# Ledger of designs, part 31: miniprotein binders against q9bqp7

Target 1, 240 residues: q9bqp7
Amino acid sequence: VPQNWFPIFNPERSDKPNASDPSVPLKIPLQRNVIPSVTRVLQQTMTKQQVFLLERWKQRMILELGEDGFKEYTSNVFLQGKRFHEALESILSPQETLKERDENLLKSGYIESVQHILKDVSGVRALESAVQHETLNYIGLLDCVAEYQGKLCVIDWKTSEKPKPFIQSTFDNPLQVVAYMGAMNHDTNYSFQVQCGLIVVAYKDGSPAHPHFMDAELCSQYWTKWLLRLEEYTEKKKNQ

## First folded at step 4 (miniprotein)

Design Ja17
Fold by ESMFold2-Fast, scan of step 4:
Structure Ja17 (fold): chain B 240 residues (1-240), chain A 98 residues (1-98)
Amino acid sequence: as target 1 above (240 residues)
Amino acid sequence: NEEEVRELIIEAYKYIEEGDYEKAAELLIRAVKLARELGNPELLAQALFLLVSAFYKMGRYEEAAEVARELVEVAKKLGDKMLELLARWLLEMIEEER
């Protein structure tokens, strides 16, 4: 799939504030659909190497924790990640209520980890919002669109325990970000242009989070890789 | 020839699935040597990737790191950015154990 037929950026859109832009962040609900999600495409198109690394990590964890311990561990990781995203949405939303600010969520090490990043985040445009690429037929739920150090970014919040336990979350994070970006830039529910990405890796022990900034050139490079993964998904689906 | 390298890699996969990393490493070391001699960077990258994993599972971190560094360079030459990211992650993981 040629990148010039399906560009990541929409030349008819601007990253500058529009008078018609909403004063509150957009939160378009994700509707159940037959159209594949970004996460499904990435999960179904892992390379043999990615599958091998994931299986190796899984075997190591099972050997150390036992089968039941591994299940408990993965369930806890998922729950902590969900709570982290809920806390961030609450913190960044101007419409938050006293009920939405759960003190227990705000005390996590992950929230402590991202404090220095949050101070550089402003101008929130979207939170936990659905995106759909009308032409390429995929859908996703992005975490956040906001200005980071003056640049409008698709921001993806990740939790990590050292060493990194989920290989796909590390290797496919840039692809996930650009997939959301390209979808949003061509989704009629949105009017603005995003050209930058930010992956923020937060740590359970409260160590300072690592921001991974992606400029427009890097986003374009990963967009080409995302298009290849989407094409691979489409072909695999036909062969099932 | 290339077919011999592929057969060594397939056999190594079987030993990895059985948890026999010592035997897997033996086969992969042979595969790496042959892939280099053939000048096939795709097969070389595949063999190096599995060899990193085998050395890591055996606790042979110095050797794992050396192989991972070569994998990064081979991935760059291939223009395979996903493999380069995977190789860099493997190197990071190994360095944390040293």
Scores: ipSAE 0.000, ipTM 0.136, lowest interface PAE 14.6, mean pLDDT 78

Design Ja18
Fold by ESMFold2-Fast, scan of step 4:
Structure Ja18 (fold): chain B 240 residues (1-240), chain A 98 residues (1-98)
Amino acid sequence: as target 1 above (240 residues)
Amino acid sequence: NEEEVRELIIEAYKYIEEGDYEKAAELLIRAVKLARELGNPELLAQALWLLVSAFYKMGRYEEAAEVARELVEVAKKLGDKELEELARWLLEMIEEER
C-alpha cells in the first residue's frame, strides 16, 4: 500500500462527449520540465528481475552481433518504433488536419499487424499528447485516447519481434498506461474521464497484434503498483 | 541431440515470456543436463542463463545463486571474460536478496 495514495479516477468527470469538446483530437506538446516523466520513473525503478533480464539480453546480443552490431540493431528498433507511431498518428488523425502522408509509413508489417485492432477504434480524443499530474508531480506523453469496442481507453502501441500473447509479457506497460490515465484524469487541459486501458503489441512480420484490454478494476490494481514505483523514485532522488 | 537441447531452450523461453517460470525451470533443468552430457558449453551457458532468470523470478534465490556460480565457471571455460563478469554481477545481485 502506497504512503501517498491518490485516486486514479476523477469523480467530477464523465467519459461521455459534450458539446464543448473539441472536434479535433488534442495534441498538447510536451514541455521541457524538471518534473519526472513516466518513462524516467519506470526506468530508474526497474525491479532487480527486470535489470537481470535486460543485462542478459544485452550480453547475448553483444555476443552475437558485436558492439557495433548491437548499436546498429538498437538504433533500428528505435527507428521502427518511431515510424510505427508516426503511421498510427497519421491513420487516426482526421484527414483535414493532415499536412502530408508518407506512403512508406503506411506499409510496414507492424501496420498490417494492427489492422484488425484499428477497425474497432473510433472517437479519437487525443494523439501524441502531453499529460501532467499536478498533485503527484509527474508528466508523460501518451500515444492515443480513443474508444476501443465502445470503451474510452488510453491506448499504448508497442512493437515486438517476439510474440507477447499474455499481459505479463509486457512488463511495465500496464503501469505506463495507468500512469497516463491518472495524469489525464486530473490534468486541467482535459475535460473527460478515462477508465480503461489498451496495450496493443504489433509484430514485424505482420502477424495479428495482441490487444491487452485493461478494465477499470485492473487499471486500479496497476495504479497502486505505479504509486509504489513513484514513491521509490522520489526516495531514490532524495538520496542524490 | 543438440537440436533437442535447442528445442527445450526455445520452449522454455516461451514459458518465461508468458510468466510460467515453474514450467520454464522444468524444461531448462532437462536442457542443462543434456548440454552437460553432450559437452556443449555454448548450449550449457544459454540454458544456465535462462534457468538463473527463472529461479530468480520465482524467489528461489539459493538455487539461482548455485546456477549463477556454474555459469561463472562455464564462462571461464569458454574464455568469455564479458560473460564471466556479467555472471559474477548477477551472482552479487542474487546474494543481496538472500
Scores: ipSAE 0.006, ipTM 0.155, lowest interface PAE 10.7, mean pLDDT 81

Design Ja19
Fold by ESMFold2-Fast, scan of step 4:
Structure Ja19 (fold): chain B 240 residues (1-240), chain A 98 residues (1-98)
Amino acid sequence: as target 1 above (240 residues)
Amino acid sequence: NEEEVRELIIEAYKYIEEGDYEKAAELLIRAVKLARELGNPELLAQALYLLVSAFYKMGRYEEAAEVARELVEVAKKLGDKELEELARWLLEMIEEER
């Protein structure tokens, strides 16, 4: 168990979303800081097995595509993901606050993939917004906080070329989601309580996205695992 | 004789580099058989690991899963906890594909 356990949920906040929504979803910019990000903590605490698997995947791709081909492939995947997130932010933002939307972005296969999920999303509270856990000393940039099927969720949008029908196939994504949730629940820039998570895996060919809903109990389980990764990061940083 | 197994594995790497997973798998199946006959679990593990990768790249997921399960057992016999965990991660990855 983690030595410095801290609760994911804030007992001083409401466990039910308020009926009133902000006029514009919150978008707090990420402050450049020496405080580690969620993604850095996760990257620097990968197990030797995870590192070896990633390295073997990289070597296989380089053998298959060449070094320049691999670089082009990974750059293309990154750009597609970035454009997908930009399109989602545009779709979920109020029309009144946005300049003209790029309609070409709104017609991608990834956007087609998430249509059935988007119809169940409402009450957007935050988009591309920074969170900071002052006590545990980490930061993050979450994709979205909104109601999914009536439940307030931290929502993480992912792109994938291969089907991900099981939450286990989303790797560290559950840890990422609960890390953002715990930070937001204790961040003074936010006033509400989030107890649920949602990982949405969208597909390039437009086939239906896979939603991975995380209830409060599952979030609490992954939160303990996140605290262990954070502890490992802190020890590794001190020992160098 | 162990040298023959090593040469098969090196040759298989060459075919993997060329994207010829069929030829790589053919050589690795031979390497696996010879390593088993020699009773060399280190060479067996190496050949099984590459064979999992070759089958996975070919979309032959049932065969990849069978080979990955054997790799888990070989890693246990070697007392190699890192390899055992790697083999379980490979099996997890393969199972995602159906």
Scores: ipSAE 0.000, ipTM 0.129, lowest interface PAE 14.7, mean pLDDT 79

Design Ja2
Fold by ESMFold2-Fast, scan of step 4:
Structure Ja2 (fold): chain B 240 residues (1-240), chain A 98 residues (1-98)
Amino acid sequence: as target 1 above (240 residues)
Amino acid sequence: NEEEVMELIIEAYEYIEEGDYEKAAELLIRAVKLARELGNPELLAQALFLLVSAFYKMGRYEEAAEVARELVEVAKKLGDKELEELARWLLEMIEEER
């Protein structure tokens, strides 16, 4: 069973800080190559059910806004997400300055939404950093690795128009988180072990963000699902 | 079988993306018939929703309105308030074009 051959956690690594670890968060650049990204694997292996849900949403939006209105809406959602991630990187990075950007950050409902989560985040070890699983041959760009309530986590920041109070509502996000975790745990650019995940869904109106904490057992369960998606992706590529 | 209905809906969606609403409608009419025979209201709702879009894009407003009315009833049966509201809005939009 491929899941047994490729564990998510690396037995040769500790979750304790290494004395030689840098004091500033790691930010390894993502280099372009033929190796597939986590996002590409997930996109090309969507289930028929996920395709139906996405199509239903797209058609509803297109009928409601028109095709040009839909393009503008999706562009705005993308830009808001990008700005949210940039703001979070700035807030969590000790070397960034917020002086010029303070007004926009303070006005952002998304940043207000995550304030109670940020109070529990400390010990940031990586921000917007590339990961690669050398054996399974996939890459990714993770948002953040930090301690949340004392647990070292891969943290993924999401924006949403609709409430997402249950992890099942976040679709492939758990798979994305564990894919990054497994890659980082087997990437020689990193020396530590991460066993937990956190998906934070922020809301534009400033309503409190929903944190979806994933302990080691839940991460292992989603890791099994990720390996199946990766296998499906590999088989599809062989057929081309 | 449900798998066949899902394949028809996916194929119809691809035609909609390409602007070929006539072929999409043909596939969706078949999907609607099969979903009704299977007694699967979720698949029926999916097929009806896309069929409304296809008929509307083709300027076939009477048929679009009829399908939208059925979508309202299916959404009520599913307890899907969001889809019910969308279907009512679609019907109102279609009636304005008639």
Scores: ipSAE 0.005, ipTM 0.199, lowest interface PAE 11.6, mean pLDDT 79

Design Ja20
Fold by ESMFold2-Fast, scan of step 4:
Structure Ja20 (fold): chain B 240 residues (1-240), chain A 98 residues (1-98)
Amino acid sequence: as target 1 above (240 residues)
Amino acid sequence: NEEEVRELIIEAYKYIEEGDYEKAAELLIRAVKLARELGNPELLAQALLLLVSAFYKMGRYEEAAEVARELVEVAKKLGDKELEELARWLLEMIEEER
């Protein structure tokens, strides 16, 4: 699919803040409907290699922990990720009451891991906010839109037990980021344009998080791959 | 016993992660034999799945294909459709190399 039919960037939008922008970050609620989410599209279009690696990992974990132990482990990973995201939303929100409520979450190793990244984050424009691509018909819930080192980015916070020093080791995360970016750039609820992405991999032991910055060119390359995954998803649904 | 089979498989995972497929295969061949003797199809399936990967990485495609065919049959007996489809895909991938 040619990128010029469905561009990631909206030529009618500016990436510079203007005086009309609200001072409080946007938080558009996600409406559950039949339109597929970015996460669902990616999960339903995994390559056979990705499915094999996931199944191998699952079998190893079940072998080591037992069936019930594996379920407990995955539930705990999910809960830790949720708490990490809630803590980050609290930290980046200007709302004092929210920061007070989430105080206990601010002391985790994951939060310590991202401190050096947070120092370079400013101008927060959206937090835990829904995006929809009106013409491509998909939705998503992005973590954060803010300036990282002076560049407006879609920022995705990830937790990991193993080091991820290369963007290739983050699998579909770049696709997820550009999918949110393309949706936001064409969503009437937003007036600005995002051209960069950032994947931040945080570690439970407090080791420094790995930032994976994606400039406009890299985002365009991953956008093309996302469009192929979306097309594959659509074709699979028509044949079910 | 079953615990011995689990330990062999766990150790084989470590060798696979380190790229030592020959040692992984040695451990997995032992695990497969023990799992068959114990009549434990779940452990047998786990050992066979890893053994396919080890043989494939070593370029031993004929042996990888034989193990993959057995994995398909074991998955059918377990009623594990996901594992059966995975095993069939592995077999197709191996046949393309041959």
Scores: ipSAE 0.044, ipTM 0.550, lowest interface PAE 6.1, mean pLDDT 83

Design Ja21
Fold by ESMFold2-Fast, scan of step 4:
Structure Ja21 (fold): chain B 240 residues (1-240), chain A 98 residues (1-98)
Amino acid sequence: as target 1 above (240 residues)
Amino acid sequence: NEEEVRELIIEAWKYIEEGDYEKAAELLIRAVKLARELGNPELLAQALFLLVSAFYKMGRYEEAAEVARELVEVAKKLGDKELEELARWLLEMIEEER
């Protein structure tokens, strides 16, 4: 049980319908700060099993590719992920026309992979937008807030070379999503409340992406786990 | 030679991915022996690390612990503090199962 427990949902906010006027999705820039990011907290509090799996993977890759090849591989993976997110932001932005987009960004297997998910996404409210939890003092950059099958979700787009058919296969991704959700729900730059999450795992070969929907109850369960990770991070920082 | 050891380790990784820990262990035991004969502590550490994983997954905790202890000593010889810490953590995890 976390010592500094705080609710994920804000009772002062409602799921009121958007104004009739079409608004550009929010895109609040992330300011580099001494306040820890969600990704840093998760990286600094990995379980022993997670550290073991990561080091095992790293050693295999170095063995196959050499140190320089490994660095090139990891840079390429980062670039592929960056391009995937840029393409999704472009696709979901109502202000952009098809002619204004880079066609090469839209041709990747990852984009093909998510087409069936995108058909169910509408009412985009935020894209590549910064969130900050003012009370718990952490920040993050979320990918997307939109309605998925009629429910307002924090949506996190992931790329993977291997199938991830179960939410457990996505490791800390549920914690990342609920951390963003809790921050957004308590961030004065936002006025609405999000109660659901969606992790979409896209595949390089274009095979259908796996959507992992998280309802309010599941989000609350992962929120408690996130608070424990945040507490562990804070304790480790004090002991340095 | 060094290339033979690398090939054994790479093949063992494929068996680990498939869940065939018994075959992976056979290849890694050979890789460990050859790496020791070559006097290559970097390859020895890589082979020992995977062998710990294979034995642990098979429930062969006594053998996993012995290999993990050797990995700690090899990591110390290499001056690789990160690997040394990982090896100690693996040993603790294995001892909890025993």
Scores: ipSAE 0.015, ipTM 0.486, lowest interface PAE 6.5, mean pLDDT 83

Design Ja22
Fold by ESMFold2-Fast, scan of step 4:
Structure Ja22 (fold): chain B 240 residues (1-240), chain A 98 residues (1-98)
Amino acid sequence: as target 1 above (240 residues)
Amino acid sequence: NEEEVRELIIEAFEYIEEGDYEKAAELLIRAVKLARELGNPELLAQALFLLVSAFYKMGRYEEAAEVARELVEVAKKLGDKELEELARWLLEMIEEER
């Protein structure tokens, strides 16, 4: 309902590079706060269908691996995702040498998976950086803001074990991307405007990653859905 | 109605989390019946999947296999390849216990 009161794009900002833009990517640390994060809002407002799909996935994995095996598997997946993000931040930073001499980070299947995407990424403006929507009062930690094929995008790096060739198969990821975008566009720590999103799904076996580009129109559509989820979260929190 | 079926499925989820598979199965049998009457294959698939899991956990393998076979057919009608593969895998697991 409040989607016309809170636009995703800031009319006072431009996506054009200017002399005041930093030469090094911004990395604002995420501070602990009572203000909800994007991921918390999304997790607390899952649809019944999303809850069912998550439950059936968990049941399948538990049946196959046992409870201890499932916990170990889930922990390993999280570690792989963390390593993947660390490697990407290192690769996209303007430093001469990598911070760590960890060849496993550079030679992982996930990094091989995204090589063809990385060739089209340039003009990095933010990496692992905190965003806050000052009016809507939510926070997030975005992965990357950079030009993809000449378009300034909020880029979200995802790992997956199964193919995700359609944006619909990435569930709430489009909502996460536009939530970060809207926050950044209204965060005084940033001076530029982002109007596009990119979800990159990388694969462990090195199969080519699937890029899901979101133009301004698609971002506006998902922004409306994000506002509904944020409203649901606020109502649910008040009722508890 | 569809809302009643969803409520039964949600309540069954809670019993499954508590390890009360017998109570979960009772609710899911009702959900399956109502979903069939409504002609809603999505809700039917959801209820059947959980019912397979409940019967399997209870060691009621003959009933689990029968429900899993229906789940395969419903998944085919939905065009849900992932669910169809999962249902076939569950059926194979169940047959190993029989």
Scores: ipSAE 0.006, ipTM 0.210, lowest interface PAE 10.1, mean pLDDT 80

Design Ja23
Fold by ESMFold2-Fast, scan of step 4:
Structure Ja23 (fold): chain B 240 residues (1-240), chain A 98 residues (1-98)
Amino acid sequence: as target 1 above (240 residues)
Amino acid sequence: NEEEVRELIIEAYKYIEEGDYEKAAELLIRAVKLARELGNPELLAQALFLLVSAFEEMGRYEEAAEVARELVEVAKKLGDKELEELARWLLEMIEEER
């Protein structure tokens, strides 16, 4: 159990339709601060097992690709992920949809992979938007908040290059999603509440993306684990 | 007992870090057996995870794959989606090496 428990959902907050034309999705810029980000907390509190597995993955990749090949591979993975996120933001933003698009980005294997998921996504509320938990003092940048099959979700888009998926994104995806959710639910820049998460893993070869839906109960379970990671981070920083 | 299983896992992890995968596997096989007998899926999952790694480093890919498949099932029983995803990824990587 975490020492400093705090609820993931805000009892004073609820989504109100207010059907006066849907507003443009929120995109609050991330501000530089001494407050730790979700990704920093997770990276600094990996378990011994996670650290060992990551190091073994690096060794195997270097053995197969060489040191230069490994650097090129990891750089390309990050670049592909960045381009995928940019394409999704363009597709989901009403204003950007009216502009000229890069047809090649829309034809990419990753975008083809995610088409069947996008058909079930609507009511976009936020895109590439900063969140801050005012009480627990952490920040983050979430990918998307939208309705998936009628439920408002924090949506995290992931890319996977078979047969060697990038291991770092696998370790803490659910914790990342609930950390963003809890922050948004208590951030004064937002007025709605989200209770569900969705992790979408898209594939380079265009095979159908895998959606991993997280209902409110599952989000609550992962929230407890996130609070423990946050406590561990805070404790380590006192001793640096 | 549970304390004995935890001690075996801790000692095995030290051997893994030293590159002595044969000794680590010996300890982890004992830990897996005891965790199963105790009906403790959390300890079982931890021991299986490290055992997969030890077998993989030794080039014992068939055994690593079998242990990884059991880890997926144990993770499902625990309702641990993060561990299940990690175990599936690990199994995929091992199958490539076969």
Scores: ipSAE 0.006, ipTM 0.229, lowest interface PAE 10.8, mean pLDDT 78

Design Ja24
Fold by OpenDDE base, second read of step 5:
Structure Ja24 (fold): chain B 240 residues (1-240), chain A 98 residues (1-98)
Amino acid sequence: as target 1 above (240 residues)
Amino acid sequence: NEEEVRELILEAYKYIEEGDYEKAAELLIRAVKLARELGNPRLLAQALFLLVSAFYKMGRYEEAAEVARELVEVAKKLGDKELEELARWLLEMIEEER
């Protein structure tokens, strides 16, 4: 049990959209503060085993591609991910519908992959928006808050070259999602609450993306794990 | 030749993925030998790194530590700071199990 237990859900916030919810998705800029990001917390609290597995994978890739090939691969993966997020933001943003959508951004296998998911996405409330948990002292940049199949979710878009049919195969992504949920639910910049998460794994070849829906119960389970990671991070920082 | 060493290491990766650490170690020991004979420190480092893993998974911590120490020295010679840090981290991990 976490020593510093904090609820993921805010009892003071209603799940019902206030009629005054702006028609425009929120985009709160991330402030570079001394406050750790969700990503930083997760990265620095990886188990020795996780670090080793990642390094083993890296070394294999270097062996297969060479050092320069691996650098190129990594750069391409990063660029593709960035372009994918930019394309999604453009698709989901009502204001950018008027700007000449770089048609080239929309012609990706990843965008094709998520088309069936996008059909079930509506009511976009936030895009690329910063969240801060004031009490637990962490920040994050969430990809999207929208309704998926009628349920308000924090949506996290991921790119993969390999199938990830199971939520367990998404590594720490569930922790990231619930961290964003918990922060948003207690961030004063947001007037609403989220109870669900969604991880969407998009594929480069355009094959149908895998949606990993996280209900309130599953979110609560991962929230406990997140709190433990946050405590571990905090303890490690006190000892440095 | 260098290709033979690469093939041995790649094959060892497959065995590690299958959980056959003993077979992986056998191949990697051979790869280490060949890489030394070739004077290729990069291939040597790659083989040593994976061999540390294999020995660690087998509970052969003394041998894992020895290989990790060698990897630190090879990384220093290569000027690869990241690899050196990794090797030191592996060594620390192994020493904790001891």
Scores: ipSAE 0.322, ipTM 0.754, lowest interface PAE 1.4, mean pLDDT 90
Fold by ESMFold2-Fast, scan of step 4:
Structure Ja24 (fold): chain B 240 residues (1-240), chain A 98 residues (1-98)
Amino acid sequence: as target 1 above (240 residues)
Amino acid sequence: NEEEVRELILEAYKYIEEGDYEKAAELLIRAVKLARELGNPRLLAQALFLLVSAFYKMGRYEEAAEVARELVEVAKKLGDKELEELARWLLEMIEEER
C-alpha cells in the first residue's frame, strides 16, 4: 500500500451540517477490541529521540522526588488531566444548565486557563466519542468535535506544567488529532467531515492556554506522518 | 556523599535546560568521579547519561562516544536493558556525526 493511498478527507462528505441544529453531541462508547488504539500505535513507534527525552525526564524526576514521590507525581498528573477532561465535557454538554454544573470544577486553574478558548467554541458535534477507521483498522477516543472560530475541528485538550507555545513542543499530539480526524471522516457512525484540528494546552496556574490551530493543509501533512507511524506499527506486529 | 552526587546531577539538569552545556559537563564530570568512588552504579549511569548529552550538544563527539561506551557497560552491569539500548543508540547517533 502506498503511503498516501488513504486520504484523510472523505470526498463523499460535506463539512456543513446535514441535520439542522443537532442538540445532543454524539458520544459513541469505546468498545474493547484487539484493534490497536491511536495511543498504542504512537507509544509503540516512538522515535529514539522521543524515548531519550522521556528517559531523561524520568531520571531527573526520580532523582528529585524519589521513586515513591515520582509515582505519586505521575498519578496526580494523570488524575488532574482526567478531571480536566471531565470538566470540559460537562461544560460543553448542551444538556447541562449552569445550576447543574459543578462549581468547584469550574474554578480549577486549568479551566481558568482555557476560558478565552472556550469563548470561541460552539456547535459541539461530539464529546468523548469513539472513532474507528474501518479500512486502516485503528480506533481512538477523541475529546471533542466543535466549531472553533467558525471552523469544525477535532479538539484535543492537554494539560501541561510548562509552556508549550509552539506546535512542535507538543510532540505526537498533532498525529493523534489527525488520526482521530481521519478515523471519524471514514467512520459510519458519523456523517460529517472534519478538516481542521485544534490542540489546546492548558496550564495549572491559570496562565492563558496555548491554542495550536491546524488547517486542512497542515492536517494533511501530519496525516502522512501518521500513516508512516501506522505502517511501522503494522510491520513490527507482523515481525513479532 | 550520595546526596552530593545527586545534587550535582540535578544542578546539571538545570544548566542543560538553559543551554549551558559547558557548565553542565563540569558538574557531571565531578558527579561521575564521585559516583565511581562511592561504587554506586545507578548514580554513575545517571551522570554518564547526561554527560553524553552535554558533550554531544557541544560538538565534543569523541568524548561523547567514550562516555557512551562506558554507559553501555554500566547499563549491562545494572541489567538495565532499556538504558543499554538507549546508550547504544546514542553511540550510533554520535558516530553519524563523526
Scores: ipSAE 0.376, ipTM 0.800, lowest interface PAE 2.5, mean pLDDT 85

Design Ja25
Fold by ESMFold2-Fast, scan of step 4:
Structure Ja25 (fold): chain B 240 residues (1-240), chain A 98 residues (1-98)
Amino acid sequence: as target 1 above (240 residues)
Amino acid sequence: NEEEVRELIIEAYKYIEEGDYEKAAELLIRAVKLARELGNPELLAQALFLLVSAFYKMGRYEEAAEVARELVEVAKKLGDKELEELARDLLEWIEEER
């Protein structure tokens, strides 16, 4: 497949910061419409095995916890993830209302887990911000765009109960990151170019988070795989 | 003890989701042995299915194929046409990797 028609990087953009850059991180609201989200594309292009495994896992969890117990478990997992993202946005935002933060939210094991990563994060350009690929017609809501160890990255924060020391352990997360990157690089609401990704997996027990850095070459490789998933989605949507 | 087998399968599935296929395979090999001893083809099928996935992800294609063939036979015995079809698809994917 000739991926040259839809490159991840925009040759008309520079990765150099300029004086006209906003002092406050961008936060463009996500507008829901007919255009599919990155998450929806990935969810609807799972293999038959992935769907079967997910259903079997759900069935066993319900067997172990009961229907109400399973609902409570999934609700709690979702709530903890939401709180983690809210805490990170608060920490990385140059807000005067930092004193109004919920102290309990900031004391979670997940926040302790990412402390060493946060020390290497600076130059925040976007937080909880919507992206849209103008020509490929997909949207997303990225967590963060900032410099990690001096390199501008699309940063995705994840929570996990178990350590994930290898990028292969992060499933579709690399695809999600490059999809956001490609969209941002071709979104008229943004003027900068991002060429690197970072997946940060935080742990509930406070053990050190694992950073999975993706250089430009790795991002290009995953971009090719994302384009295949997007193509599969459009074909399935056309046939349904 | 069917409960012990279910616990092994649930724990193994968590490791598969985390990408720790070696530990998942260890638990699933135990689950397969116990399910066979109990004569429970439903639990045996579940353990075999996950074990195929674990071996495949580890690049252990010969072992994955052997387990997948057993899964086809167990699915036939259960009359589970969906599982039989899935097991046959897994065999095709394994053969393509070889």
Scores: ipSAE 0.000, ipTM 0.153, lowest interface PAE 13.3, mean pLDDT 78

